# VH-VL binders against RNA-binding protein 12 (RBM12), part 22

Target 1, 78 residues: RNA-binding protein 12 (RBM12), of Homo sapiens (Human) (q9ntz6r430to507)
Amino acid sequence: FCVYLKGLPFEAENKHVIDFFKKLDIVEDSIYIAYGPNGKATGEGFVEFRNEADYKAALCRHKQYMGNRFIQVHPITK
Short names: E, the ipSAE of ESMFold2; O, the ipSAE of OpenDDE; V2, 0.75 times the mean of E and O plus 0.25 times the DockQ between their complexes.

## First folded at step 10 (VH-VL; framework fv_imsidolimab)

Design s5 (from s1 with light chain S96A; at its last look DockQ between E and O 0.79; V2 from the best seeds 0.00; counts 0 for: pae E 2.2 > 2)
Fold by OpenDDE, look of step 10:
Structure s5 (fold): chain C 78 residues (1-78), chain A 121 residues (1-121), chain B 112 residues (1-112)
Amino acid sequence: as target 1 above (78 residues)
Amino acid sequence: QVQLVQSGAEVKKPGASVKVSCKASGYTFTSYYMNWVRQAPRQGLEWMGMIQPDEGETRLNQKFKDRVTMTRDTSTSTVYMELSSLRSEDTAVYYCARSGWDTGTYYFDYWGQGTLVTVSS
Amino acid sequence: DIVMTQTPLSLSVTPGQPASISCRSSESLLYTDGETYFYWYLHKPGQPPQLLIYEVSNRFSGVPDRFSGSGSGTDFTLKISRVEAEDVGVYYCMQAIELPYTFGGGTKVEIK
């Protein structure tokens, strides 16, 4: 149950992703924040949820805000 | 048809609080953000914040973070904006305005008729 | 906060003549989803503001085709091909790419 994140603040950390998904059950060490070859964040990431209910709830966070920017949450195949 | 109907004009003294309501109808209340925008005399439009009516989560303009409280009653499809510690500078017409959530359309497509709040000693 | 700067502050137009309003943002309004979160509103006297243009160039429902929006990144323009009496009011640009949403200072359009 993985989702693709887009529009992450460049300063976003794992804790921000965790906070964004409130109390949804995230698979341990599944949060991935993408960085480019230059070492700068791309604004993309991935996260996996432990169950389908939380996965579906996560998808409902689409277009909600992390900080001052809204985040895209898309379904993705692992 | 979509309608946003706001409460009537208010006259308050400095230091008091005002609570303006916005009743929504004609659409799925929980599917859209409700924003508050004000216009002081001879000034432009100023975004105060918004509320996600399903969970009640709010996003506030930091300028008002210590004085503004936004709430909603899903049973009546009504959003409330309370502004405390009123100052003369808070004299303005306050609007509620709908914006998208699920749609990702963040424009304000429907507006309330506005509520004049006058703060004077 | 993103600063929205409109020019001119006011515009007096002869009916039937065109009008042009500019808006500049302090940051690009193009987002990661490929959309540009920029909007035009018209605030007519005695009425609440109303949406004219969304995402730079799309006319909202019921908006006459004499209104058109253009631009990209940080520079945007609203054009009225033939100004009518009903077009009188204050026009505002707005960005919604980040919080807080911010408006331009407004452009007052009057009829000569």
Scores: ipSAE 0.555, ipTM 0.911, lowest interface PAE 1.0, mean pLDDT 95
Fold by ESMFold2, look of step 10:
Structure s5 (fold): chain C 78 residues (1-78), chain A 121 residues (1-121), chain B 112 residues (1-112)
Amino acid sequence: as target 1 above (78 residues)
Amino acid sequence: QVQLVQSGAEVKKPGASVKVSCKASGYTFTSYYMNWVRQAPRQGLEWMGMIQPDEGETRLNQKFKDRVTMTRDTSTSTVYMELSSLRSEDTAVYYCARSGWDTGTYYFDYWGQGTLVTVSS
Amino acid sequence: DIVMTQTPLSLSVTPGQPASISCRSSESLLYTDGETYFYWYLHKPGQPPQLLIYEVSNRFSGVPDRFSGSGSGTDFTLKISRVEAEDVGVYYCMQAIELPYTFGGGTKVEIK
């Protein structure tokens, strides 16, 4: 039950992803944020949820704000 | 039909607080953001922040975050904006304005009539 | 904060003639979903502001087809093909890609 994140703020860290999906059950150590050589997020990430209910709730947070920018949450089939 | 009706004009002294209300009707109150936008005399529009009425979460313009509180009462479909520690530069017309988040549309489609707040000694 | 710069500050237009308003943003308003989060509003005397154009070029419901929007990235234009008396007011551009939402300084349109 994986989602693909797009549009992440360049300052995004795992704690921001956890807060964005607060109260949803994220699989431990499943958060991936792509970083460039300068240490800033490149705008993409992945995260896995333990159950279908939390996965569906995560998809409903599409276009909600992380900091001062809204982010995209997309299903990932694999 | 969608209506946003705001409370009446206020006159305040510097250092006081003002609380402006915005009562929504004609739509599902909890399905849209409510925004606050102000306009000082002979100035442009300035976004102050927004509230998600369902959960009560707010996103505030950092310029105002220590002085602005936004709340809602879902039983009366009413949003409140309270601005504290008023200064003469806070004299403005304050508007509430609805925007969509569940449709991905961040435009202000309906606006309240505006509330004049005057801050003077 | 994203700065939105409008030109001109005011226009005085003969009825029936075209008008053009420019807005430039300090950063690109094109988001990673392929959409551009840019909007035009009109503030008529005695009324609250009203939405004219959303996402660069789409006319909001009830807006006459003499209004058209165009642009991309950081440069945007609102055109009125034939200005009428009811078009008088102050026009504002706005961005919604990043909080805080920010408006241009306004362009006052008058009939001469």
Scores: ipSAE 0.471, ipTM 0.864, lowest interface PAE 2.2, mean pLDDT 90
ESMFold2 (binder alone), look of step 10: mean pLDDT 92; pTM 0.942

Design s6 (from s1 with heavy chain S99A; at its last look DockQ between E and O 0.71; V2 from the best seeds 0.60)
Fold by ESMFold2, look of step 10:
Structure s6 (fold): chain C 78 residues (1-78), chain A 121 residues (1-121), chain B 112 residues (1-112)
Amino acid sequence: as target 1 above (78 residues)
Amino acid sequence: QVQLVQSGAEVKKPGASVKVSCKASGYTFTSYYMNWVRQAPRQGLEWMGMIQPDEGETRLNQKFKDRVTMTRDTSTSTVYMELSSLRSEDTAVYYCARAGWDTGTYYFDYWGQGTLVTVSS
Amino acid sequence: DIVMTQTPLSLSVTPGQPASISCRSSESLLYTDGETYFYWYLHKPGQPPQLLIYEVSNRFSGVPDRFSGSGSGTDFTLKISRVEAEDVGVYYCMQSIELPYTFGGGTKVEIK
């Protein structure tokens, strides 16, 4: 049960992802924040949930704020 | 028909607090962010913050963070903005404004009529 | 904070003539979803502000087609093809890509 994250702030860390999905049963060691070949954050990531109910709730947080920017939450298709 | 009706004008002394209300009707109250924007006389518009009305979470302009409280009452479809430690430069018209589409905030499609708050001597 | 800079400060227009207002942002307003979070509002005398254009170029419901918006990235323009007396007021640009939301300083449009 994995979601794909876009638009993450440059300063985003695992703790910010955990807080964004507060009250949901997240697989904490599944959190991944992507970096490009130059070492800069791409604004992408993904994270896994332990059950389907929390996965569906996570998708509803699409366009909610992490810090000063809203982020995108999408289902993983591949 | 979407309608935002604000409380009446207020006159306050420096150091006091003011609480402005905004009653919403004609839409699903909990599905849209409510924002507060002010305009001092002959000046531009300034965003103060917003509240997500279904869970009550707020995002405040850091300029006002220590002085502004935003709350809501879902049973009356009303949001409140309270500004404390008032100064003369807080004299302004205060507007509530709904963010469009749904709970994602992009633009202000409907505005209240405005509430004049005067802070003087 | 993203700074929004409008020009001109004021504009005096003969009825029926075109008008153009410029707005520049200190940072790009293009988001990773491909959308640009830029808007125009009109504040008419004695009324609350009203939304005119959303996401650069889309006219809000009830806005006449003589209003058009254009631009990308950091540079945006509002055009009125034929100014009418009801168009008098102060025009504001706004960004919503990043908190705090910020407005331009306004452009006052008057009829001469």
Scores: ipSAE 0.477, ipTM 0.857, lowest interface PAE 2.0, mean pLDDT 89
Fold by OpenDDE, look of step 10:
Structure s6 (fold): chain C 78 residues (1-78), chain A 121 residues (1-121), chain B 112 residues (1-112)
Amino acid sequence: as target 1 above (78 residues)
Amino acid sequence: QVQLVQSGAEVKKPGASVKVSCKASGYTFTSYYMNWVRQAPRQGLEWMGMIQPDEGETRLNQKFKDRVTMTRDTSTSTVYMELSSLRSEDTAVYYCARAGWDTGTYYFDYWGQGTLVTVSS
Amino acid sequence: DIVMTQTPLSLSVTPGQPASISCRSSESLLYTDGETYFYWYLHKPGQPPQLLIYEVSNRFSGVPDRFSGSGSGTDFTLKISRVEAEDVGVYYCMQSIELPYTFGGGTKVEIK
């Protein structure tokens, strides 16, 4: 149950992703924040949820805000 | 048709609080953010904050974070904006304005008629 | 906060003549989803503001085709091909790419 994140703040950390998904059950060490060859964040990431209910709830966070910008949450195949 | 109907004009003294309501109809209430925008005399438009009516989550302009509370009643499709510790500078017309969130359309397509709040000693 | 700067502050136009309003943002309003979160509103006297243009160049429902929007990134323009009496009011640009949403200072359009 993985989701693809787009529009992450460049300063986003795992804790921000965790907070963004409230209390949804995230698979340990599944949060991935993408960085480019230059070492700068791309604004993309991935996260896996432990169950389908939380996965579906996560998708409902689409276009909600992390910090001062809204985040895209898309379904993705692992 | 989409309608946003706001409560009537208010006259308050400095230090008091005001609570303005915005009743929504003609659409799925919980599917859109409700924003509050004000205009003081001879000033421009100023965004105060927004509320997601489904969960009640709010995002506030930091300028008002200590004085503004936004709430909603899903049973009546009504959003409330309460501004406390009123100052003369808070004299303005306050508007509620709808914006989509799940659609990704973050523009204000429908507006309330406005509520004049006058703060004077 | 993203600063929206409009020019001119006011514009007096002869009916039937064109008008042009500029808006500049302090940061790009192009988002990762490919959309530009920039809008034009018209605030007519005695009425609430109303949406004219969304995402730079799309006319909102009921908006006459004499209104057009253009621009990209940080520079945007609203054009009225033939100004009519009903176009009188204050025009505002707005961004919604980042909180807080911010408006331009407004451009007052009057008829000569």
Scores: ipSAE 0.659, ipTM 0.924, lowest interface PAE 0.8, mean pLDDT 95
ESMFold2 (binder alone), look of step 10: mean pLDDT 91; pTM 0.932

Design s7 (from s1 with heavy chain Q52M; at its last look DockQ between E and O 0.82; V2 from the best seeds 0.00; counts 0 for: pae E 2.1 > 2)
Fold by OpenDDE, look of step 10:
Structure s7 (fold): chain C 78 residues (1-78), chain A 121 residues (1-121), chain B 112 residues (1-112)
Amino acid sequence: as target 1 above (78 residues)
Amino acid sequence: QVQLVQSGAEVKKPGASVKVSCKASGYTFTSYYMNWVRQAPRQGLEWMGMIMPDEGETRLNQKFKDRVTMTRDTSTSTVYMELSSLRSEDTAVYYCARSGWDTGTYYFDYWGQGTLVTVSS
Amino acid sequence: DIVMTQTPLSLSVTPGQPASISCRSSESLLYTDGETYFYWYLHKPGQPPQLLIYEVSNRFSGVPDRFSGSGSGTDFTLKISRVEAEDVGVYYCMQSIELPYTFGGGTKVEIK
């Protein structure tokens, strides 16, 4: 049950993703924040949820705000 | 048709609180953000914050974070904005305005008629 | 906060003549989804504000085609090809790419 994240703040860390998906059961060490060859964040990431209910709930957080910017949450195949 | 109907004008003294309501109809209440925007006399528009009616989660303009509370009643499709510790500078017309979130339409497509709040000693 | 700067502050136009309003943002309003979160509103006297243009150049429902929006990144323009009496009011630009949402200072359009 993986989701693709787009539009992450460039300063986003794992804790921000965890806070964004608060109360949802995230698979340990499944959070991935993408960085480009230059070492800068791309604004993309991935996270896996332990169950389908939380996965679906995560998808419903599409376009909600992480900090002062909204992010995209998309379904993705692992 | 989409309608946003706000409560009537208020007159308050400094230090008091005011609670303005916005009743929504004509659409799925929980599928849209509700925003509050105010306009003080001879001033422009100022965004105060928004609420996600589904969970009641809010995003507030930091300028008002200590004084504004936004709530909703899903059973009546009504959003409330309470502003405390009122000052004369809070005299303004307050609007509720709908915006999308799941649709990705982050513009205010429908507005309430506005509520005049006058703060005077 | 993203600062929205409008020019001019006021504009007096002869009916039938064109009008142009500029808005500049302190940061780019282009998002990673390819959309530009920039909007124009008109606040007519005695009415609530109303949406004119969304995402730079799209006319909202019921908006006459004499209104057009253009621009990209940080520079935007609203044009009225032939100003009519009903176009009187204060025009505001707005961004919603970042919280808090912020408006321009407004441009008052009057008829000569």
Scores: ipSAE 0.335, ipTM 0.870, lowest interface PAE 1.9, mean pLDDT 94
Fold by ESMFold2, look of step 10:
Structure s7 (fold): chain C 78 residues (1-78), chain A 121 residues (1-121), chain B 112 residues (1-112)
Amino acid sequence: as target 1 above (78 residues)
Amino acid sequence: QVQLVQSGAEVKKPGASVKVSCKASGYTFTSYYMNWVRQAPRQGLEWMGMIMPDEGETRLNQKFKDRVTMTRDTSTSTVYMELSSLRSEDTAVYYCARSGWDTGTYYFDYWGQGTLVTVSS
Amino acid sequence: DIVMTQTPLSLSVTPGQPASISCRSSESLLYTDGETYFYWYLHKPGQPPQLLIYEVSNRFSGVPDRFSGSGSGTDFTLKISRVEAEDVGVYYCMQSIELPYTFGGGTKVEIK
């Protein structure tokens, strides 16, 4: 039950992803954020949910705000 | 038919607070952001912030964050904007305006009629 | 904050003639979904603002086809092919790619 994230803010960290998906059951240590050579997020990431209900709820947060920009949440199978 | 109906004009003294209401009808209230935009005399439009009525979460323009509170009552489909510590510069027409979040439509398609708030000593 | 710069400040137009309004943003308004989060509003005297154009070039419901929007990236244009008396007011551009949402300073359109 994995989603693909696009449009993550330059300063995105695991804590921002956790807050964005608050109330949803994220698999421990499943958050992956791609970082560029300067140590900043490239705008992509992945996160896994423990059950299908939370996975579907996560997809409904597509284009909701993380910080001052909205982000994209896309379905994907791990 | 989408309608946004705002409370009436207010006259306030400096240092007071004002609370403007915006009652929504004709659509699913909890599926859209409600925004507040103001226009001072002979000035342009200024976005103040927005609220998602379902959970009550807000995103505020930092210019106003210390003085603005946005709330809602989902049972009456009404949002409120309260501006505290009023200054003469806060004299403006205040508009509520709807935008979408679950459709990705972050533009203001429907606006309230506006509420004039006058701050004078 | 993204700065939106409109030109001209005001425009006096003979009825039936075209009008053109420019807006430039301090950053690209193209998002990673391929959409551009740029809009035009008209604020007529005594009325609330009304949406004219969303996402650069799409006319909102009920907007006459004499209004057209164009542009990309940071440079945008609103054109009125034949200005009518009912088009008088202040035109504002806006971006919603980033909070806070910001408007241009406005362009006042008057009939000569």
Scores: ipSAE 0.488, ipTM 0.868, lowest interface PAE 2.1, mean pLDDT 90
ESMFold2 (binder alone), look of step 10: mean pLDDT 92; pTM 0.939

Design s8 (from s1 with light chain T32S; at its last look DockQ between E and O 0.82; V2 from the best seeds 0.00; counts 0 for: pae E 2.1 > 2)
Fold by ESMFold2, look of step 10:
Structure s8 (fold): chain C 78 residues (1-78), chain A 121 residues (1-121), chain B 112 residues (1-112)
Amino acid sequence: as target 1 above (78 residues)
Amino acid sequence: QVQLVQSGAEVKKPGASVKVSCKASGYTFTSYYMNWVRQAPRQGLEWMGMIQPDEGETRLNQKFKDRVTMTRDTSTSTVYMELSSLRSEDTAVYYCARSGWDTGTYYFDYWGQGTLVTVSS
Amino acid sequence: DIVMTQTPLSLSVTPGQPASISCRSSESLLYSDGETYFYWYLHKPGQPPQLLIYEVSNRFSGVPDRFSGSGSGTDFTLKISRVEAEDVGVYYCMQSIELPYTFGGGTKVEIK
């Protein structure tokens, strides 16, 4: 039950991902934020949810705001 | 058809507050952001902030964050904008404007008729 | 905050002649989803602003074909192929890629 994040702010940290998905049961150790050589987020990330209901709710937060920018939430299928 | 109807013109003294209403009809009220945009005399358009009517969360222009409050009443499909500590520079026409949030379409497709707020002593 | 700069400040046009308005943003308006969050609005005398063009080049419902938008990244243009009396007003560009949303300073279009 994993989602792919795009459009993350440069200053994104795990706490911002946790707040963005507040009230949903995320696997906190699963949060991954890609960082560039300057220590800034590149805009991509991943996070896992513990159950299907929260995963579906997370997908509905697509294009909602993290800070001053909206971000993308996409399903991962493999 | 989509319609946004605002409350009438107001005259206020400096230091007072004003609360402007915007009643929405013709669409699912909770599926769109409501924005507030103002225009002072001989000035351009200025975005003040927006409210997510479903849960009531707001995103405010930092310029106004300490003076503006936005609320809604889902039973009447109405949003409110209250601006406090009024100054003469707040004399303006205030517009409500709808934008998408669930679809990620952040443009103002429908606007209210505007509410003139005049601040003078 | 993203600064939107419009030129010219005003235009005086003969009815039936073309008009062109430019807008430049201080940062790219291309988002990671491949969309460009740039818009044109018209503020006619005595009316609220109205949406003209969304996402650079798409005419909003009911907007005549004589209006067209173009551009990319930081440079955008609105063209009116044949200006009519009802097109009088102030044209504003806007970005919505980042909060706060910001407008250009406006371009006043008048009939000569």
Scores: ipSAE 0.482, ipTM 0.860, lowest interface PAE 2.1, mean pLDDT 90
Fold by OpenDDE, look of step 10:
Structure s8 (fold): chain C 78 residues (1-78), chain A 121 residues (1-121), chain B 112 residues (1-112)
Amino acid sequence: as target 1 above (78 residues)
Amino acid sequence: QVQLVQSGAEVKKPGASVKVSCKASGYTFTSYYMNWVRQAPRQGLEWMGMIQPDEGETRLNQKFKDRVTMTRDTSTSTVYMELSSLRSEDTAVYYCARSGWDTGTYYFDYWGQGTLVTVSS
Amino acid sequence: DIVMTQTPLSLSVTPGQPASISCRSSESLLYSDGETYFYWYLHKPGQPPQLLIYEVSNRFSGVPDRFSGSGSGTDFTLKISRVEAEDVGVYYCMQSIELPYTFGGGTKVEIK
């Protein structure tokens, strides 16, 4: 149950992703924040949820805000 | 048709609180953000914050974070904006305005008629 | 906060003549989804503000085609090809790419 994140603040860390999904059950060490070859964040990331209910709930967070920017949450295949 | 109907004009003294309501109709209430925007005399438009009516989550302009409370009643499709510790500078017309959420349309397509709040001694 | 700067502050136009309003943002309003979160509103006297243009160049429903928006990144323009009496009011640009949403200072359009 993986989702693709787009529009992450460049300063986003794992804790911000965790906070964004609040109490949803995230698979340990599944959070990935993408960085480019230059070492700068691309604004993209991935996260996996342990169950379908939380996965679906995560998708409902589409276009909600992380900090001062709204985030795209898209379903993806692992 | 989409309609946003706000409560009537208010006159308050400094230090008091005011609670303005915005009743929504003609659309799925919980599918859109409701924003509050004010205009003080001879000033421009200022965004105060927004509320997601489904969960009640709010995003506030930090300028007002200590004085503004936004709530909603889903049973009546009504959003409330309460501003406390009123100052003369809070004299303004306050608008509620709908914006998109999951649609990705983050513009204010429908507005309430406005509520004049006057703060004076 | 993203600062929106409009010019001019006011504009007096002869009916039938064109008008042009500029707005500049302190940061790019192009988002990762490919959309530019920039908008034009008109605030007519005695009425609430109303949406004119969304995402730079799209006319909102009911907006006459004499209104057009253009621009990209940080520089935007609203044009009225033939100003009419009903176009009188204060025009505002706005960004919604980042909280808090911010408006330009407004441009007052009057008829000569």
Scores: ipSAE 0.355, ipTM 0.875, lowest interface PAE 1.6, mean pLDDT 94
ESMFold2 (binder alone), look of step 10: mean pLDDT 92; pTM 0.940

## First folded at step 11 (VH-VL; framework fv_imsidolimab)

Design t1 (from r2 with light chain E55L V56G F60A; at its last fold request DockQ between E and O 0.85; V2 from the best seeds 0.78)
Fold by ESMFold2, fold request of step 12:
Structure t1 (fold): chain C 78 residues (1-78), chain A 121 residues (1-121), chain B 112 residues (1-112)
Amino acid sequence: as target 1 above (78 residues)
Amino acid sequence: QVQLVQSGAEVKKPGASVKVSCKASGYTFTSYYMNWVRQAPRQGLEWMGMIQPSEGETRLNQKFKDRVTMTRDTSTSTVYMELSSLRSEDTAVYYCARSGWDTGEYYFDYWGQGTLVTVSS
Amino acid sequence: DIVMTQTPLSLSVTPGQPASISCRSSESLLYTDGETYFYWYLHKPGQPPQLLIYLGSNRASGVPDRFSGSGSGTDFTLKISRVEAEDVGVYYCMQSIELPYTFGGGTKVEIK
């Protein structure tokens, strides 16, 4: 039950992902934030949910705010 | 028919507070952000912040963060904007405006009629 | 904050003639979903502001096709192919790609 994150603020950290998905049962160790060759976040990430209900709720947070920018939440096939 | 009806004009002294209301009808109140936008005389439009009425969460323009509070009453489909420590620069017409929450459609499709707040000594 | 710069500050237009308004943003308004979070509003005398163009170039419901929006990234234009008396007012551009939302300074359109 995994989602792909896009449009993350460049300063995004695991704590921001945790806060964005508060009220949902995430697998905290699954949080992944992509970094480019320059060491800066690329705006992409990944996180896993422990159950289908929370996964579906996470998809409904698509285009909600993390800080001053909204982010994308997409389904992913693994 | 979407309708946003605001409270009437107010005259205040510097240092006072003002609370402007915006009553919504014709749509699902809790499915949309309510924004506040002001226009001072001979000035452009300035976004002050927004509230999601379902949970009451707000996002405020940092320029106003310590002086503005936004609240709502879901039973009357009404949002409130309170601006404190008023000064003459706060003389403006204050508008409420709706934007999409669930759809992420962050633009103002319906506006209230505006409320003139005059701050004078 | 993203700065939105409009030109001209005012236009005086003969009825039936075209009008063009420019808006430039200090940062790109193209988001990673492929959409451009840019808008035009018209504030007619005695009325609340109204949405004309959303997400770059889409006309809002009820807006005549004589209004067209164009542009990309940071440079945007609103065109009115034939100005009518009902088009009088102040036009504002706006961005919603990041908070705080910001407006251009406005362009006053009058009939001469």
Scores: ipSAE 0.674, ipTM 0.894, lowest interface PAE 0.9, mean pLDDT 91
Fold by OpenDDE, fold request of step 12:
Structure t1 (fold): chain C 78 residues (1-78), chain A 121 residues (1-121), chain B 112 residues (1-112)
Amino acid sequence: as target 1 above (78 residues)
Amino acid sequence: QVQLVQSGAEVKKPGASVKVSCKASGYTFTSYYMNWVRQAPRQGLEWMGMIQPSEGETRLNQKFKDRVTMTRDTSTSTVYMELSSLRSEDTAVYYCARSGWDTGEYYFDYWGQGTLVTVSS
Amino acid sequence: DIVMTQTPLSLSVTPGQPASISCRSSESLLYTDGETYFYWYLHKPGQPPQLLIYLGSNRASGVPDRFSGSGSGTDFTLKISRVEAEDVGVYYCMQSIELPYTFGGGTKVEIK
């Protein structure tokens, strides 16, 4: 149950992703924040949820804010 | 029809606080953000922040983070904006304005009539 | 914060003549979802602001077709093909690609 994230703040860390998804059950060590060749965050990331209910709830967070940016949450295949 | 009705004009002394209300009707109150935008005399529009009525979560312009509090009463479909430690520079017309939440419509489609807040000694 | 710069500060137009207002953002307003989070508002005297254009080029409901928005990235233009007396007011551009939302300084449009 994985989602693809776009629009992440460039300063976003795992804790921000966790907070964004509130109490949803995220698989440990599944959060990935993408960085470019220049070492700068791309604004993209991935996260996996432990169950389908939380996965669906996560998708409902689409276009909600993380910090000063709203986040796209898209379903993806692991 | 969508309507946003704000409280009346306020006159305050420096250092005081003011609380402006915005009552919403004609739509699902909890499905949209409510924003506050002000305009000081001879100045432009300035976004102060917004509140998510369903959760009560606020996102504030950092310029006002230490002085502004936004709240809502879902039972009355009313949003409140309280600004403390008032200064003369806070003299302005304050507007509430609706924007999309789930729709991702990050623009202000409906506005209140405005509330004049005058701060003077 | 994203800085929005409008030009000109004021514009006096003869009725029936066209008008053009520009707005430049300090960074691109094209977001990762492919949308451009840029808007135009009109603030008429004695009224609250009203939405004219959303997402750069879409007219809001009830907005006459004499209004048009164009542009991309960091440069945007609002055009009024034939200015009417009812178009008098202050026009503002706005971005919502990130918080805080920020407005341009405004362009005052008057009738000659």
Scores: ipSAE 0.827, ipTM 0.952, lowest interface PAE 0.6, mean pLDDT 96
ESMFold2, look of step 11: ipSAE 0.659; ipTM 0.898
ESMFold2 (binder alone), look of step 11: mean pLDDT 92; pTM 0.939
OpenDDE, look of step 11: ipSAE 0.790; ipTM 0.944
ESMFold2, fold request of step 12: ipSAE 0.660, 0.662; ipTM 0.891, 0.894
ESMFold2 (binder alone), fold request of step 12: mean pLDDT 92, 92, 92; pTM 0.934, 0.934, 0.936
OpenDDE, fold request of step 12: ipSAE 0.822, 0.819; ipTM 0.952, 0.951

